VH-VL binders against q9zst9. Designs and how they scored, part 9

Target 1, 202 residues: q9zst9
Amino acid sequence: ATLTPNHVAKSLAGTSVYTVSNSDNEFVLMSDAEGAKSIGLLCFRQEDAEAFLAQVRSRKKEFRGGAKVVPITLDQVYMLKVEGIAFRFLPDPVQIKNALELRAANRGSFDGVPVFQSDLLVVKKKNKRYCPVYFSKEDLEYELSKVSRSSKGVGVSQHIMVGSFEDVLKKMELSEKSSGWEDLVFIPPGKKHSQHMQEVIA

## First folded at step 5 (VH-VL; framework fv_ustekinumab)

Design b43
Fold by ESMFold2-Fast, scan of step 5:
Structure b43 (fold): chain C 202 residues (1-202), chain A 120 residues (1-120), chain B 107 residues (1-107)
Amino acid sequence: as target 1 above (202 residues)
Amino acid sequence: EVQLVQSGAEVKKPGESLKISCKGSGYSFTGHWLGWVRQMPGKGLDWIGIIYPGDSDTRYSPSFQGQVTMSVDKSITTAYLQWNSLKASDTAMYYCARLSEYDFYGMDVWGQGTLVTVSS
Amino acid sequence: DIQMTQSPSSLSASVGDRVTITCRASQGIGSWLAWYQQKPEKAPKSLIYAATSLQSGVPSRFSGSGSGTDFTLTISSLQPEDFATYYCQQYNSYPYTFGQGTKLEIK
């Protein structure tokens, strides 16, 4: 048995991404690179969505007046994806740089949205285990620095694992119950895991 | 297969008019902006502007405004770049390129280029 | 108009080298930057879009990074076919301006 869509969605609650909608609150869709299908664009930076909106507004004849940037949470995005809507993520370029630096020095491109984890950071609350996954490497480094008695965590990067968000979601979907994948929780950029857990995970 | 095919090389005198073409195939011609780029001999790329074939809406670079005219004939999926009176400084390679929807993928498909030589 | 400045204007490198080309925008352009490769007497080829995304069919040794005004194109292990001129282009606002180009030469 695999994890349910509701379980996966719950792990994504509280992380905002940005898209463009029309006056009817419908996603503005773009063609895939090959022109074959309609895809929604989701930006991790609000300013990237605002730039995309400017391009959409340049086609005022087709989008007469009401296009706007709207925040949407990743749990909502995931449920729309389950219903058959295709999305492409535009990652934070700072996090792409961080991902490339953590991989072998000569590795080329990074595919997908970078996420960061550490086996040194596991949160226990009552009888449940939670493994935080960060969209920001800097947020994870901050938390790891508190594990040592020094505020400087020399060698901390050796305990940081990098992966793609899309690949992690796919593996969660395919994993059996009690595999450990059910323990993952995604941490919004700029939030401490303890603060996020209090707001989202009981 | 998506492709853009441009017209052949032109040799002209200053003061002459010229119209070069770019024919699209393998995609929805009226659904994508089409851009023009100039490259002077030994120089870099200069953005001329873009045209939307569905309604002939245009966006010109200020440096090319009034110097050239972009147009389309959607019945034959062809875009045009036109000069009323050529100058020696117009000598360059001219490229057309397809822009992805809302430009997300940038200029993803390019024509082979049209060399325009203007000399006296 | 947004000015795009590339550095260096030319670079000499050997096969197997790691090559980095930089591009600076005169004002913030978000992630709206593309990289193009142009070989002599050929049309430009799209390599990178949205600052960090690799175009379909482009080898994985090419990567893009950057934020705000500062962007880089990296070739992790230079191959013989990579000797070309590279251009950045911002497409945040009209006119969509190109950098002056970086010529990557053998040696």
Scores: ipSAE 0.267, ipTM 0.757, lowest interface PAE 5.3, mean pLDDT 85

Design b44
Fold by ESMFold2-Fast, scan of step 5:
Structure b44 (fold): chain C 202 residues (1-202), chain A 120 residues (1-120), chain B 107 residues (1-107)
Amino acid sequence: as target 1 above (202 residues)
Amino acid sequence: EVQLVQSGAEVKKPGESLKISCKGSGYRFTGYWLGWVRQMPGKGLDWIGIIYPGDSDTRYSPSFQGQVTMSVDKSITTAYLQWNSLKASDTAMYYCARLSEYDFYGMDVWGQGTLVTVSS
Amino acid sequence: DIQMTQSPSSLSASVGDRVTITCRASQGIGSWLAWYQQKPEKAPKSLIYAASSLQSGVPSRFSGSGSGTDFTLTISSLQPEDFATYYCQQYKSYPYTFGQGTKLEIK
């Protein structure tokens, strides 16, 4: 891989996910599906993490007094993953629905965290090319509506590609420099790419 | 590989006691909760409760509290559901199912069921 | 207790059809919902957990979506082995209540 972990982490800066910590500020870990490995649960919606906290408190008395939901950014998550900590993502269910709709007639289940991209949206900032990848399809549609000038709104979804965040991340890690994967920047839900890039790319 | 094997069908009279079993194999028995579910003939699923084999901690549905007792014998990786005095209304299929420590995966592995028939 | 209401109670469909079953919770449950399939005289089989995650070994034609109070199970292209009764279950708070079931029948 020619892309460093730091470069991959930087592309993920500014996106918050939610986890549950104990009173010592340690992640509350659960077993994976096989029962063989400890994994941290990361929720894209705060209310899902609050529900997980309620389950933790109902099952383990020791967590009742001090366990809490805490936000963590995806760049921090990525660096912890590089250090060997395993995580499982719980996606935003609105985005799961969006991903299933975009798969057209041959629809199956969607595995992983949906992300959305368009070949019509490339941003130039500081003489560098950036390809925004959105966690929210609605945010991407808003940006595309501006590019299309509202004259061909019915065609906007034809230019949206859907993938899994986990697959995109893996491809970034395995790709050669100058492959184009180094141009990706993940856009937090609810933010415009211009706003986000102003905050993370000075 | 991971299995829950339940005891065989029972035919009882009202007022009799009964204890049915659910034996786990292929996984760490004390690492998972075990749930019990009732299904009356031709009806849907009713959640009875869950038990943690590691310390016998229980959570009962209010409608089953005091009607049945959940217990475990971790030395033989077996959970039990017990009635002190059966009623005709207890006639049903009873399933056991495994749940992870914090429920994330739902009831992922189910036993084959034990049919309990209570008739006068 | 949280009530789970499934719609419809029964549904007739043909092989190859796209089938949708809905489940509504009486209060918000986040993503803490599972779907189960039960064939006659058999134990229920876990299909979906955390509203949208497929259990290992479940065919990809099954998908779940929704959160809060409104949830959907979809079978994209119905197969003969899919004729069964389907149940949703909330597992946000005790007791973990099931919906009343949706019986999927041959048209």
Scores: ipSAE 0.529, ipTM 0.838, lowest interface PAE 2.7, mean pLDDT 87

Design b45
Fold by ESMFold2-Fast, scan of step 5:
Structure b45 (fold): chain C 202 residues (1-202), chain A 120 residues (1-120), chain B 107 residues (1-107)
Amino acid sequence: as target 1 above (202 residues)
Amino acid sequence: EVQLVQSGAEVKKPGESLKISCKGSGYSFTGYWLGWVRQMPGKGLDWIGIIFPGDSDTRYSPSFQGQVTMSVDKSITTAYLQWNSLKASDTAMYYCARLSEYDFYGMDVWGQGTLVTVSS
Amino acid sequence: DIQMTQSPSSLSASVGDRVTITCRASQGINSWLAWYQQKPEKAPKSLIYAASSLQSGVPSRFSGSGSGTDFTLTISSLQPEDFATYYCQQYNSYPYTFGQGTKLEIK
């Protein structure tokens, strides 16, 4: 990886995902199908983490007392992944549907966490360029509707590209500084890029 | 200095195999897609395909799928375009070019080209 | 495949002229269009990306516009070094197809 882990982590600041912790504030890890690997489950919806906790409690008595759903930010998750902890993401099914619709000509299953980007959105702040990447297609569509309405010569087209979060991270890790990959900033669901950048870029 | 340097001109007979190269320098080779473009004598540009050196993921034009093979050697920051059996219709200039992040910058840096001549 | 058609296929112009080249896609490509300049015996050079964004180091007399299916490259005041063949390319959908080229010649 040529971009530092801290640089990649900074691009992920402010996005919460949900996991299950025990009463000692340790992550609850599950075994893979082979029982050889411990994997953490991270849910993009709080309700999915709550459902997971209910299932864990039904199977293991030790989690009935004090286990709880806790939010963790993606920058923290990324640093734990760098340290060798394996995670599996459970995406928002609405965003899976959105990704499949955008790839209508290739109607397979979507593998990984969908992320959405548009060339029409490049944000400048403090003499630096930032390219927002959205976890919610609806949030990107909202921003694009403002650009289309207020910008001369811009069509009403969505201009949306879809990718896998895991693939984007992999390519960021393989990229050098000054490659353009340092421009990416991941936008939390429910936030505008201007609000998020105001909070994480000081 | 970011640059792509291609191998020298080739003169071949029909049925021969050929492998031409494109060496990247001055940037992170595994962080960018590499594309190949054909230009037949006196004609326009034809897109062959792209390869991501970090994992050798490829996207071919249907017109070139099965006719050529794209590959990379990360240890020497070099991409290759290969034919198992050349035809006279393969006579062309072949360019490699770098593609930036998410493709939105297009092909920003180009090699100087490799002229391939196939004749009996 | 998305077909790209340029107009005109060739034109003659004088230094100082305003030159316009158009490119039409057979289906909507959003803003995913690039313009390239190619001089005889040379590799193509990137001029414009995302339909209207100028590549670093390209003179400001070059500009691009358009979205969807209709695109334009404009040279506001032709210079001697601008005589070349110009290509548009869509990169909305694989394969990334080029237009047939527009040859810009000295009048």
Scores: ipSAE 0.000, ipTM 0.432, lowest interface PAE 19.0, mean pLDDT 80

